VHH binders against F-box protein At2g26160. Designs and how they scored, part 26

Target 1, 331 residues: F-box protein At2g26160, of Arabidopsis thaliana (Mouse-ear cress) (q1pez8)
Amino acid sequence: MEKPEWSELPGDLINLTANRFSSISDVLRVRSICKPWRSAAATPKSFQCNLPSSNKMIETVLSPTTFFRVTGPSSCSYKGWLIRTKQVSESSKINLLSPFFRQLLTPSQQTLDLLKFEVSEIRQSYEIHIFDKYLIQGVIGKEGPSHILSRVVFLDNLIFAVGQDDKIWCCKSGEESSRIWTKIKNQVEDFLDIILHKGQVYALDLTGAIWWISLSPLSLLQFTPSIPMDYDGYDSCNKRLVEYCGDLCIIHQLRLKKAYIRRSQRTVGFKVYKMDEYVAKWVEVRSLGDKALIVARDSCFTVVASEYHGCLNNSIYFVDNVRKSVIRMKL
Below, E stands for the ipSAE of ESMFold2; O stands for the ipSAE of OpenDDE; V2 stands for 0.75 times the mean of E and O plus 0.25 times the DockQ between their complexes.

## First folded at step 5 (VHH; framework vhh_7d4b_2)

Design j2 (from f12 with S54R; at its last look DockQ between E and O 0.18; V2 from the best seeds 0.00; counts 0 for: pae O 9.8 > 2, grease 26.7 > 24.2, placed apart)
Fold by OpenDDE, look of step 5:
Structure j2 (fold): chain B 331 residues (1-331), chain A 121 residues (1-121)
Amino acid sequence: as target 1 above (331 residues)
Amino acid sequence: QVQLVESGGGVVQPGRSLRLSCAASGFTFSDYAMGWYRQAPGKQRELVASISYRGGSTNYADSVKGRFTISRDNSKNTMYLQMNSLKPEDTAVYYCATVDTYSEGWEYDYWGQGTQVTVSS
């Protein structure tokens, strides 16, 4: 079969077909064909979305980002590379990045022919850029760990966010510059993280309980009990949600309690917990088996370690702020 | 590779001015907020000033407000810090860095090598 010269397709046909792709991976492939295809294929755009706080809206920009597995055509190995894409602000351009850093993998002026590669999407997220005075203070949220980058979820026409007040807020998704955020009513708990899981939105509170967000009526329902985990000598400074083997799990990142400066605190370990639905108890996940846990800035996810270069089984990969490098820890 | 290179530091008398520059490479400069940090001997590194993607928003530490001005030229991938009315307390190594979002241990920011600023009579 003669390889179709996709670049020679009539513009009308290109326009008709290019916008029908829903997956980011497909969009990237389409955009890699040629300039007309790139122009015709719409990419998720970054948009201004002020995040709510108790008393003030925080100016933010949300930018789509996606993790991919990329395999080369010449690779005799089934192993691929974990890469991250970032939509360039105020443009339709997409950059390839390290999954953990902001380093460009390719020059920005160069186009990558993704047709030469096998690309599979792992996870889509949004990067949050905040421009507020709190950047100077280095204190967002006086109480407990807060990671703003993982605190936004898109579901249908709705956006959910953990505000700076540690409460869950919701707004309608759209291109409107002024989004009206509504705080979910009757929230008594403070929240650390939010995730889309099996088409539903869940939130993690400070006590380690997971809450389910009901859309009708808009409300929070406790889904799991709290995890009263006290680690002797350690502080669980970061807690996040992750999907593991189809289940929603909680990650505790542990640091030494003696470290008074958060940015200088070294990660000393991780704990992962899964809910046993039968006994309604949290159970520690002591092994990831053949999988590796990726703890990136805005996303946590698991991969089959053998499918990726540089990944080992039963391992957690994260960026340590002290070492300023990707660190592997064995679970 | 991501590179941030500071320049413009030096030794000055109190009341004088310095202008620091930070040349960025290896990433899309305009997609990131940037900032200046400083670290004095025996003190913790502190954020001095930050600037948004296109320079529309700036923030300053209280200690430098009114004296320092942060700016950027995205066409040149360069960030600047105009430091006026310098005080001995401003003596430190100044670093340029990405200032994206506040993260409780999940974020990695890029740093330059730093440039020494010494204010002494």
Scores: ipSAE 0.005, ipTM 0.324, lowest interface PAE 9.8, mean pLDDT 78
Fold by ESMFold2, look of step 5:
Formats: sequence, structure tokens, C-alpha cells
Structure j2 (fold): chain B 331 residues (1-331), chain A 121 residues (1-121)
Amino acid sequence: as target 1 above (331 residues)
Amino acid sequence: QVQLVESGGGVVQPGRSLRLSCAASGFTFSDYAMGWYRQAPGKQRELVASISYRGGSTNYADSVKGRFTISRDNSKNTMYLQMNSLKPEDTAVYYCATVDTYSEGWEYDYWGQGTQVTVSS
């Protein structure tokens, strides 16, 4: 594993994104060759739900968001920007957001004609907004447990989530209907992440095994063995699923905790594992080649680095919880 | 552009009432739990009241329970704080803000610039 490059920040990627776009006015216009952009403009409204938990003081709202690659009017460049979009209130306005944060790219009232841009949809996702009344009452300020794992994926008319009890729950989706969450029965493992991959829902457990979710009956079926034993006893609760080169991979974010600081945690490296189908064993991915990983809270995906301004190959872009900033590490 | 604009502050005598308003724009107000914070001179900022996304749950600091009432109107993108039976210790700058308990560097909180409330004894 190559040494982490803590001193390198993707400031030009973030700044170019923030400086090149502003909030979209009353109508999102999309050229006929940009079908995915039109789909994002017609996303469902936000809806309130109580994500699966025994704590009735926890309220959540799921708010649709979509990641796009956007290329400028230049006829000579295939490089683009990574943006996130979100519909503002019940209006037709579309906000352009930074891909890692829910921050406007440029907080201005300027109108941008997106018909002059080409767009490619990367991923539709949901922002998860969580309010835990109990933790606010018991903690001075806004700080709460950072180890609670909540992930949400959609499959057609179903919503699957990793609840705050680390178990998989399911409910039917809808625009303005009550949500009834059903816990999948007989879960003997705790789960870290969930992903939609090739039309199926998969979940990642603490040991690094991937489970497939069956719909008939609603159950979990182990899909892979666990990854090799974690070396040095790093935090085992910081693994995520990603699709890389058409396969499911596991990203283990290696974090150390110093004893003197209550919230002093930071990333010292990553390990990436891929299942070698022909030998049925986990293999460490030692290079991402010409790609980069984008690790956001509500989504984790790969991009071809050369297609983006300021994006370096063989890199992982993530948020440093201690510094509250985007960091690049070379894999 | 995200804006949170407080209004309704002022100077009042003890025992009187004030109503604060927080007008929100530039984000999906109904997706956010909201709160009122206050900071007296030389003191730490403290959460005074909070309200869930649709108004179904509220929370109050012990020092204001029974005297203050938080509410919201999502159709107007506005949050309110009704402050009754004001005491000199309620003197502070009051801020409206979004509240997200699980903010781990993935989200930015939004804050207003504050409105002064002074209860002169």
C-alpha cells in the first residue's frame, strides 16, 4: 500500500465545481441527448420516515439527490465536473451542490443555461437527514454518535436500509404514504453498508462478507466469504461497498483513534478487496489504474479520472471527519 | 444562496414576551430539523429549543421549558420562537440554525446572523 498523501487536497476540483455553476432557475432545460438529466429533474419529493431503530426520538427525511458529470461548451475537451443536484422545496428549481457536501456550488441567484452543457448521470441517491432528540438532550451541542451506520438504497418500489441497530430493514416506497419498516428476519450478523448492484441489493457485514437480499421470501443469503482478517486491529466498522470495473469491492478505511482526544480520529490509509471469481478468494486491489474513487456519505462510486478536471488517477477522494475537508489519497 | 434571517428581537422588561422569526431560503427547509441557539456575553452558545422536520417533536432547555414555544410553518419556510415570561438571564443573541445530530463532516450546518434580545431589569 502506498503512503497516504495527506498534504494533497483536490481544491481545484472543488473550486472549479463551485466557481462554474450556480443554482438553476425556474426550468431545467435538457437537450434530447441528455436523457439522464431529465430523469433527475423529475425526481420524487422528499419524504419523512423513521429509519429502523428502537429509539423513537430519531426522525429522518430522505431527500433525493443525483450526481452528474457535466462538460462545458468547449468543443475540444472531454473533461468535466462532478456535481450533485437537488430539487429545492416544491418548486422546479434545481440546486447545484458540491459532490461531497450539501453545500451550494456558488451561493448566488444567477441563472445558468444548462442547454449549453452536456451531462451524464452517474448515480441517483438520497440525502439522509437525521434528528435524534434524545442525543441532543444528553449532549451539549450538536455532537452525537459517529459510529451509527445508516444507508438507504432503492429497488423499484422498495426501500432497503441499514438501520441504526446495524440490521437490514425494508419498506415499500411512495410519494405521500406512511412508511412501514419490516426487519428482515433471522439476521445473525451486523451490517455496515448496502448497495444496489446489477438490479440486486447487497449488504456488507462486519467480517467483510457480502450478502444478497432475496425478495421471495424476504431474506439474506451469504454471497461471499469474509475478507481476510483485519491486520493490526484497525476499526472494523469502517468498511464500504463500491462497484469497481463491474464487480463489487470492499473499501476498508483504516482509521486510528488517539486516546487523548474525544473526537480525534483520522484516516491513515485504505485497503480495497475484490473477489476473484475464478479462484473464489479475496484479492487486494493494489491500484485503481486510470480511475478514482469518490467516497461520499450517501454514495460511493468510481470515475475515470481523465474525464474530470483536477482528478488524479489511482486516487480515493473522501471527507476527513477531523478537518471537515475533502482529502485525496493515492491507493 | 442559503439564508437564515432572524427577526423579532429587541429590548423588553422582565415578564414581557417576544416572538422571534427565522425566514429560510436557498435550501429545502422541510428536510431540516431546526433549532434556536443563544449566546450571552462571555458564555458558550447553547441550544434553547429544537423542532423536527414536520414539527412532530420538540425539545427545550430546562431553563426555558414552559416559557418558550418553538414552532414552524414549512409552507412559509419559517420557524418561530415564542418567548414568554422573559427573565434577565434570557438576554443573549439568538440564532436560528439547522440541526443534524449525525453531522460527521459530511454536512454543513446553516446559521443565521443572530438577533439581540435584551431583558432589562
Scores: ipSAE 0.066, ipTM 0.556, lowest interface PAE 6.7, mean pLDDT 69
ESMFold2 (binder alone), look of step 5: mean pLDDT 82; pTM 0.828

Design j3 (from f9 with S54R; at its last look DockQ between E and O 0.24; V2 from the best seeds 0.00; counts 0 for: pae E 6.9 > 2, grease 25 > 24.2)
Fold by OpenDDE, look of step 5:
Structure j3 (fold): chain B 331 residues (1-331), chain A 121 residues (1-121)
Amino acid sequence: as target 1 above (331 residues)
Amino acid sequence: QVQLVESGGGVVQPGRSLRLSCAASGFTFSDYAMGWYRQAPGKQRELVASISYRGGSTNYADSVKGRFTISRDNSKNTMYLQMNSLKPEDTAVYYCATVDSYLGSWEYDYWGQGTQVTVSS
């Protein structure tokens, strides 16, 4: 069967078909065909959003980003590459990046023909561009690590965010220039992370408890108990939510307590906890089995290690702030 | 390859002015927010100023606010830093970098080789 020359399709047909693709992976494939297809295909757009803080709204731009597995035709191996896409500026351009860094995998001027590759989506996220002077000094918040890039979740027509005040806020996701954020009422805890899991939004508080966000009425309900926060000789400097084997888990990133400068503190280990629903207790996950945990700046997720180049089983990959490189740790 | 080349550094007396330039190549300049970082001896690298893709928004560190002005000319693929009323505390190596998220995290950005600025009486 003669491969249809997709580039020769009438413009009307291109327009009709290009807009029907809902997945980012499909959109990328469509955009890789030719200029007319690129023009016709709607890409997730960046939009301005004011993130809430205690006293002011912070002007930000939210840009969609997605993690993909890419396999090449020339690869005799079933292994693929972990890559990340990023919306470029206010344009419809999408760049391919390292999953951990802002480094371009391809020159920005080159168009990659993704039709030559197998692309599968792993995880969607949003990159937060904050236009605030407080970020220049790297001081986000007064207390604890701020994972500002991972603190936004989209659910239907709603956006949930962990504000600068470490509270959960909600707004409508419409294209309106002025989004009104509403703080969920009766929050007593500070929150570190937020995640979409099985169609529901969950938040992680400072004590390591997970909260479920009810939409009607808009409220927070404690879903899990707290986790021990103190480790002998170590500080749990970062806490993140991650899905593992269908379950919501918590990641504790550990540093040495004696390090007085946060930015210079080296990660020395990780703890992963899963809730045992039967006993309503946190259980430490001591092995990831054949999977690897990816701890990126705006997302955490697991992959089957054997499916990716450079990934080993029972491993955690993260960016070390001291070494400024991707590091593997065995769990 | 992405290349950022800083120029305009030097030795000046306190109260004087310098203008730094950063010439960018190897990427679509207008697609990236840009910024200036500096690193003084024994100190961590810090973001000094940032500018949005088209120059519509700028941010400054409190220490340089009112004295420094960041600008860009996308037609020339060049970013500038006008530094007025220089102080000894401004002595550092100044780096041009991409600033995609305005988070001040240098480990994720593209960097130049830097240009030395020395403010001394």
Scores: ipSAE 0.080, ipTM 0.525, lowest interface PAE 3.2, mean pLDDT 80
Fold by ESMFold2, look of step 5:
Structure j3 (fold): chain B 331 residues (1-331), chain A 121 residues (1-121)
Amino acid sequence: as target 1 above (331 residues)
Amino acid sequence: QVQLVESGGGVVQPGRSLRLSCAASGFTFSDYAMGWYRQAPGKQRELVASISYRGGSTNYADSVKGRFTISRDNSKNTMYLQMNSLKPEDTAVYYCATVDSYLGSWEYDYWGQGTQVTVSS
């Protein structure tokens, strides 16, 4: 399933009314009734920053990106496509991207006529582009650490990120001449993921415990116990946070341990955990029901499968590192 | 579709110069770090030079430091490699590629088809 049907917007729909508008931002200004695209057009421009790693700062570009559901021109159709958008750094123009690969859908400056489409915002996130001039990548087939799948979270005037040291760092997000990153104190564990959920920042550690980030004082407080971990045969580093039915869940992408070889390795399955409120224990989610789980490199979220062309229920869609294609697994 | 097209290769005598170009399309060029790799016959492909997103930082293999200069022009979606004082040991196919040191960079390894550089005495 290298190119799932629901992830490929038909080209004839993209080219409608191309002569009238120069950018998707111009189209969004005309369509005053459907506001989800205005949210994408208002997304902050990408910016260069330096993320902390060990005793050095790593040159990084943070590019805001948003996932949308797009349905065709007919009101009788409720199935749609998943797309990804990204604002062009020097303009108000918006690039349409494939959701799993950061490939442009329309490399020429063509527009989508939103008067003929319905759109729903699903999730905002950030693409993270990193240049570490001290990291040696001289041999083909070698990659950097694959277990560092960091998310960047904005809350109020702060930016939170997991550094390459697996620690959580924070800095001010406003227009300023310098960015000073501060390591959040009291970090007794290494961290894999962070997420903004119901106005609060939560972090996931290597053991599968969730921590809450306090802003006054800036600190971490353990929020849940660790998941019931079995380290036998699988890497512990491929866990991520997701919202499922309004609650936080942990997704463990199961990859076989290969401590002596490149970290890009085949996924053999997934486990999903949610907190059972009545017994205060982690329980395994055995079925996603009518949902599908989208596991992209920089985002992880659920969709209602019936709302997308060719999307299957109770399924996890992810990128196969070996085949460089989108794979479906039934949960 | 993503394209990286190298040009400027050729056959030259030792001590002379060549300038390689890499024209990029199908992605947001200014958000990607870029690099030049080379592969000599029977050898492993190696990184020659790399350049950050807006050109603020560069890196070079020890064998080419002081002789090669990497640059980019984001307004033209083009990366360059100025190769001075060429030696027979520089003979290889030269590839341009995107470089990303983080987030499982294999996903974003876009490669050109390569351009031959031959330095013969």
Scores: ipSAE 0.048, ipTM 0.532, lowest interface PAE 6.9, mean pLDDT 70
ESMFold2 (binder alone), look of step 5: mean pLDDT 83; pTM 0.848

## First folded at step 6 (VHH; framework vhh_7d4b_2)

Design k1 (from a22 with Y110T; at its last look DockQ between E and O 0.43; V2 from the best seeds 0.00; counts 0 for: pae O 11.4 > 2, unsure alone 64.8 < 65)
Fold by OpenDDE, look of step 6:
Structure k1 (fold): chain B 331 residues (1-331), chain A 123 residues (1-123)
Amino acid sequence: as target 1 above (331 residues)
Amino acid sequence: QVQLVESGGGVVQPGRSLRLSCAASGFTFSDYAMGWYRQAPGKQRELVASISYSGGSTNYADSVKGRFTISRDNSKNTMYLQMNSLKPEDTAVYYCATVDSYELDSSWETDYWGQGTQVTVSS
């Protein structure tokens, strides 16, 4: 039986299937099949949204971004490249970005042929762009811990974010013009990070405790105890949430305390903790095994190191002072 | 390829006006905050004005506040700098650039630069 060409599929079936794809890459592939498929498949819509700010001089914009693994025909190995993409608003065009930087990657080729390259989605996220008027004037913004702003989560039709006031805000997903941000009521703690884990939204407070966000009623409940921060000589002001091997973990980025000038603070190490569910205590994760931890600006996630070029086992990749850095965890 | 091309520079007398334009190509212009930098001979490059991606927010150096106006037309992928009441001290090469910051305590990151356009204010 001659394999039916996709182009010969009845229109009704095309219409039924073309809009069921959720990944941008799949939608693009579908749209590339033929004219009927392209017509049936809606162009992926990208949206930007503004985060609430307590400071009118600060404009914060969220832009959708996705991390992908890309493998090409020229690859002599099963290894791929980690890339970040940004969809152009109201366009089917996707820009390729560095995973750690906002710089556009200019591929040697003008176009990436999705028939030749295998593209798999790793993680969806939102890039946070901050426009601070005071920074332009050379005024260093609010004296506070440098927070890696990975603080946006999408769940169903809701968007959750840690605002500039260090509180959790939520809004309905949809058109930008219709988005109204609402602060979750009765928040006592300040928050550093937010994550989607097993279909639930969790937030990390300044004390290192994880909170669960209830949707009905919309509220915060403490999920874990605080983590003792006994780092002699180190500042652990940067804390983030990450999923590791199915568990929700906390990452502490360690910097030397003696640096009076924040800009000169160098990351000297990381501590990773997971909650032991049986004893309800934090346990240090001393090894990532065959995985690498990616600490990007807007997202933290783990990858199998062997699947990527330039990735080492038991390593943490991060950005320090606008430079990509790597630390290997001590066994 | 990302390109930023400045135009509109020239020689003017003090008190006169110039309008600079920056034509952007090779990237999604509307996704980026933009800015004008200038560098005078023997001086460090300085940010003159910046504008948010939508144009809804602008900022100016104190030295040009009230005299310069930054704007953008995303439909044309073009940014402008209206310079009024020009002074000799405004003499510099003016650069168009992307402007962005991720961390509030970090310096502005500039991803792309134009080649610059000379502005000379002399009597």
Scores: ipSAE 0.005, ipTM 0.249, lowest interface PAE 11.4, mean pLDDT 79
Fold by ESMFold2, look of step 6:
Structure k1 (fold): chain B 331 residues (1-331), chain A 123 residues (1-123)
Amino acid sequence: as target 1 above (331 residues)
Amino acid sequence: QVQLVESGGGVVQPGRSLRLSCAASGFTFSDYAMGWYRQAPGKQRELVASISYSGGSTNYADSVKGRFTISRDNSKNTMYLQMNSLKPEDTAVYYCATVDSYELDSSWETDYWGQGTQVTVSS
């Protein structure tokens, strides 16, 4: 089993987060420069709702954020920075966020003309803010049970979510006064992740099988078999969906079970699986080639490494649960 | 620039009341659950009270339950802590902060914090 040495946040990753004071000032006006791209149909806004969890309604805010690639005015450099942005209420101003953490980056007081910068949207995402007083109370000197809220997906006028009960719920996004959540019936499996891929909604179950969500009728249909993985010694719950080279892939973050590690769990590696259309089986992706995986707090996506300062090929960038830092592992 | 600014601290006699305020700016206040923490000299920082985004749900430490009331006004970007029947053991620096129930190793350490306001209850 491959166990690369973990290190502190490398200096080359500082450019991905735009932590440099001068770099922050260079992107301070991203919203203002990007006005033409934001004149399309809908301005994203926060959604306040109670996501279902069995018989418990959990107050939740889905705060829209956007990932961008920003390149400087120099035509001799195709490398850029990865930034995450969040609109401030009903204003034209935006906040810059760390791409990996829920952290507002401190803007400089300096103003620069950003009209000469190229800004490319990578993806729309949502920060998920939950309030569950039992989890908050449990943090007061207790090691209590906890569940991570999965990704949410918007398709047309529908919102799909994996609830805290690990089941898939759906509601219409167009209702002004309240949201009516419908649990998709006959869910035999528990679900870990959900994704919009090529206009269709797919869900990932605990065994590593992908399910397609049909809209007429609202139902789940198994789309793939389970991944070929023996979970002896590893946590089975750290799997995510990602698009890689136009295909749906499964990322399994290999974390040792609590019983095998003192004090805290840590990541020892990753496995990436892709469906091989000729063999009709899951095959392990042994190399990401010229790509890197960004495993952020509530978003997971690929980038072309050469397009970003400090980004190495065939690498996975993720958050270290113990050191509270971004770590790179080579696939 | 993100700011959380506490006010309303001071020196009071036991049995008296104080009202703390936390003014927020530089972010969308209504997207965040909020809380009051306190730290007495030589002790660990503890959560005193918390309040959901809407103000519809609250939580209190057992040591202050029934005496303290947390509230918020999203139209004014402010959070409050009404502290009644103050005791000497309530003496601490009080901090306002964002609060999140989400389990990720750094969730509470990536939250926004105020600089604190001193509350002293003379015996």
Scores: ipSAE 0.194, ipTM 0.636, lowest interface PAE 4.8, mean pLDDT 70
ESMFold2 (binder alone), look of step 6: mean pLDDT 81; pTM 0.821

Design k2 (from a22 with Y53W N59Y; at its last look DockQ between E and O 0.33; V2 from the best seeds 0.00; counts 0 for: pae O 10.1 > 2, unsure alone 64.4 < 65, grease 25.8 > 24.2)
Fold by ESMFold2, look of step 6:
Parts: sequence; structure tokens; C-alpha cells
Structure k2 (fold): chain B 331 residues (1-331), chain A 123 residues (1-123)
Amino acid sequence: as target 1 above (331 residues)
Amino acid sequence: QVQLVESGGGVVQPGRSLRLSCAASGFTFSDYAMGWYRQAPGKQRELVASISWSGGSTYYADSVKGRFTISRDNSKNTMYLQMNSLKPEDTAVYYCATVDSYELDSSWEYDYWGQGTQVTVSS
């Protein structure tokens, strides 16, 4: 038995050369030799902040991570592997992470020289850690978006986030203190996700409607109607935003409500919706064609399947919390 | 290799103090909230105290509030538990662990735990 190699690189395939460097001059030399890793070293540092909640400010760490495609020196077809990197918050060192999990890759006995590989940046995302005593105590409470953040989005000098109150907040980047967070006014809806798309920030509400964020004045404006309701047996809180073929799409991970779960696996499928601009209606995307969806815990994006080893077309790769593994489903 | 190593446990008389330390290695310590848990014989493991990534927020179980103090030093990758006014009911194995508030159930097997250190409060 073996894990999917394209989604989780073995520790013995990657030399953690950046993690072995002991000085900033060593890190800068690596950046100069390996151009793609200069981008990883330039990734913003982690920072602590206090995100808003309905009844409190909650201490949070926002840790930037970057997904890369790594191509071997013998790859003429440009097939590669998916990796994830993170800056060490105390230094300029770079850690390699599992693409789908928050786990640091373990050191290996074999050395892989990353200078022999080409690395292409796919996307930057933020790993979100929340300090909330009720969640930490393991108290069985309301499952919902108030304790799960999908994304934090940076645009120019602003940071946008979904607070623990399921509302959209913003502040200036680089400023410290919860005093700098401003709640966007007139939010009747609760929100699940936020994304940067074509230079604008969009938010997804519980019904599957998309709202865009105006910067002047700072406000939320409904951009789409809600997605169609096809079946009420599914958990309404498991929707994500993704860019697919240049369009903004909604991914509905079909998780049965707890009363309907009959097997160890909760997810039974996915539906993907795209707005048809000519008819102004939601259209179900019935095939991803030559692409695959990567649904990690804190990030969701598309890849061209042929560019990755072991990646199948028209497939969705996601984390199964019940099995603690990456699972593939064909759309 | 990820390691959390507790130290500072021992046998003490009631009313005395102990200071526990948790040395962390093999992961980015400053990215994790940390906690002290304890398990007495025949009892379930319980959270004793926890501390945010920066040390700016703390939590204490009611049974230890006012007597125990949690702290951390991110430059040394170390967390501490100062235990004052110890009582016989504080006798337990004490564990340090990462605390990941993203988890709504305990099926997430990527949390890191120490091996534990014994604290005995008697005679």
C-alpha cells in the first residue's frame, strides 16, 4: 500500500536545504540560485491578530503558505509534484509542509538537491489558527462557520477576513490590534468563504449567493442569486469559492447531515456551480474536463491534471477527516 | 522528528510548588497554541491550562485557577507550568501538547503530545 505521490511528497525526495541554513545570507544565496524559491523566501511572515467574534475578539495566527508545482530535471512533459511551503516565523528559513495538512515534512536520510528542480508558484494562502477556549476544551457545540475560517484575503493594503461571527471584517495590512478591524456595515447574511478574483474581493454566504466587496464605499453588494436547492439532506455549511477556467465558481461538498450518515465516510459527492453570464443563472458544471480540484483544509484551487504525476482528469482531491487521508472522487 | 519533552515532575508535600517545562523541537513552535493536560489514575485526561501562540491569552481549569500559571518562551521553544499550593488531587501524569482550535473532534491525528511527567503530592 502507498499514498498518492503527487499530493504528498516523501520526505526523502526533497532536500530541506533551506531549513539547514543557519544564516540570512545562506537564505539569500538560495534565493539567488533558485529563482522560484526566491518567491517562497519573500512570502510575508506570520503575524498574530485578534479576529472579531459576535461576543469577543479571538486571538488568531495568520501564517502565509504557498503552493508550488515542482518539476524534475528529466521531465520533458512538465509533469510535477504539488508541495506547500511556509516561512519559519522566527527566521527566514523555509519549511516544507504536506500539501493537504498542517504537518511539517519529516527529515529523510536521502538528500534531494532542490537546485536541480524547477518550481512554479500556484497560489498563496493563509493557514488560520484560532485560540478559543470553548473549542479548545473540546466542548461539543454548534458546528458551523463561526469556528472555521476558510480564507483571509489581501488586496492592496487591506486584509479581509470572515470573523467568528460569520461576518466580513477588514483592516489595514501591517497594523497591530483589534482596534483596526472594521466590520463592513449592513451585513444581514452569514458568510462561509472569501476569495480574490480578477482584482476584486468576493464573499460566499450560507445560501450560495456571491457578494462582492466595494471599496468606495466599503460595502457588500449581492453579485449572484443563491445556488439552486436540489436536496435538503446535505450540510449547508460546506461550500467553497474557487476560480475555474477564469470564472468564479461555487463548490458544494455534499456532506450528509449527521442523521443521514450510514458509513464512516461523510462526503458522498460534489456539485460545482458556474454563473452563466448570458442567462444570469447558475449552471451545474458536470465535468472538469482536463482539470482537477484540490480541496485542502484551508485552500481550494484547480490544477491541470496532466501537469502532475498521478493526477487524474475530472477529479476532486479532498481530505477525509474520518479516514485522515486524501481521497479522490470523480466529478 | 517532532518531540515534546516534559520535565520538572516529582514528589512533593501538599502546599509546595513545582515548575514543569515542555521543550519542543521538530516543528514551528510559535505557530501553535500549547496546553498542559493531566490524567490521574482511573480518570479521564483533562485540560489543565492552555496558552495562545503569543502568550497573550491563557485558560485555566477551575480546579487550578489562581494556583497554576502557564507561560511560554518562543525564543527557547519552551512552555512552562508553575504549580503553586499543590494539593493531593493534583497528583497525575502531566502532558504538554499542541492545541489546535481548528479541530471540532479528536480524529485529527496531527496534534503533538509529550510522553508525560509524573507529579505526586503526598505526605
Scores: ipSAE 0.012, ipTM 0.445, lowest interface PAE 8.3, mean pLDDT 68
Fold by OpenDDE, look of step 6:
Structure k2 (fold): chain B 331 residues (1-331), chain A 123 residues (1-123)
Amino acid sequence: as target 1 above (331 residues)
Amino acid sequence: QVQLVESGGGVVQPGRSLRLSCAASGFTFSDYAMGWYRQAPGKQRELVASISWSGGSTYYADSVKGRFTISRDNSKNTMYLQMNSLKPEDTAVYYCATVDSYELDSSWEYDYWGQGTQVTVSS
C-alpha cells in the first residue's frame, strides 16, 4: 500500500491534529506540509499583559522566541547556523533574526523553505516587549545594556517573572483580560534571574543563592547557599542561570571595577559555577569542553560548538556594548 | 519592500497646527511599534513620539508633551502625528520609523525609515 501523502488526509483529521502542537518548531513543520495543514494550524499567540512596574501605564507583550540550528541543502558539512525567531504580535508571521541582535536576517518578503533547509530547535524562550516612555523591544536595562530586567518563565498554566522591583511575580496564563500578576509572598531577597530546570522554576538572588519556587503553596525556598561575589579588581554585576550538562549553573560576568566610567566597562571574563550536591558548595567550572555558552538577552544556553559555523569550543558568546564578543575560557 | 511615506509637512506660523501622516507598506504594519523622529539642522536626530503596535501605549518627548498626539490606524496601515501649538524650535525634518528593533546603546540602526517631511515653523 503506497504510503498516503499527508496532503491527502481528510480535512477533519487535519483540523483535529493541526492545533495540538505547542512548540514553534512543530508548528513550523506542520505548516510546511501543505496548504490545508497551514490553514488549519495556528501559530502560538503572543501575550499582552502588564508586568509589575512602578508605572501602571506600561504595556507589555510577551512574544515567543526560539533559537534554531539551520543547515543548508548543499552543505558540505554537518555544521549549521544559529538563528533566532521572533513573533512580534498575534500574527502568524515569524521573523528570522540574528541570535544576538534584533537585525532581520532576511527581507520581509523572503521565507525560509523548510523543504530545502533542515531546522532543529535548540532553545525556546519568551521575549518581553515593553512599551513605555523608553519603548524598548525585548529588554529593559538598569545600569546599562548589560543589566536586563526582563526574565520570564512559563510553567504549566503559570507565568513567572522578575519584576522591576527585583521580586518574583506570577500570573495565570490564559486570556489577556484575566491576567493578574501576583507577587509571591515573603520575599526577602532581590532576584536577578529566573529559569525553568527539570520541570521546576528556580530564581537567582543578588547574593548568588538559588531559590526554588514551590507551586503549592506558592512560595520561595532557598535551594543553594550564596556564592562569593568579591573579585579582586572586578565587578560581577551581571549574573545569570544556565543549564550545563544537566546541572544548574551560575554565570558571573566580570567587568573592570571602574565605577566612575560606565561607558568604558568591558567584559574581561566569566566565571561559571556548579553546585556540588555532595558537599553543598559551589565549584568553579573551568572548562566547557566541546561546548559553547550562548549568553543572549533573554536566554542562556549551551551548544555543541562543532555543530555550528564559526563556533569555538570552550567559549562564551555574548554581547558587549553593541558588539558580539567571544571569550575563550582559560583551562 | 518595506516602504514608509511621510506627508503633511509644510510651513506654518507659530501657534498653528499640522498633521503628519505615515503610510506603511511592504510589511505587517500591526506587528510593529512605530514612531516619529525629527532632525533639525546641525542637531542630532531625536525621538519625538512613539506608539505601541496596538496603540495602547504612547511616548512623548518632554519638549512636545501636551502639544503633540501620536495615533495609528492598523486597518489603514497609517500612523499620524497631530502637532498643535507649534514653535520655531519644532522646525525639523520629521521621519516615520519602525520601533521594532532596539539595539544596545539606544541605537536604532536596524529600523526602517521614511524619506522624511519638512516642517518649518516661522513667523
Scores: ipSAE 0.010, ipTM 0.255, lowest interface PAE 10.1, mean pLDDT 78
ESMFold2 (binder alone), look of step 6: mean pLDDT 80; pTM 0.814

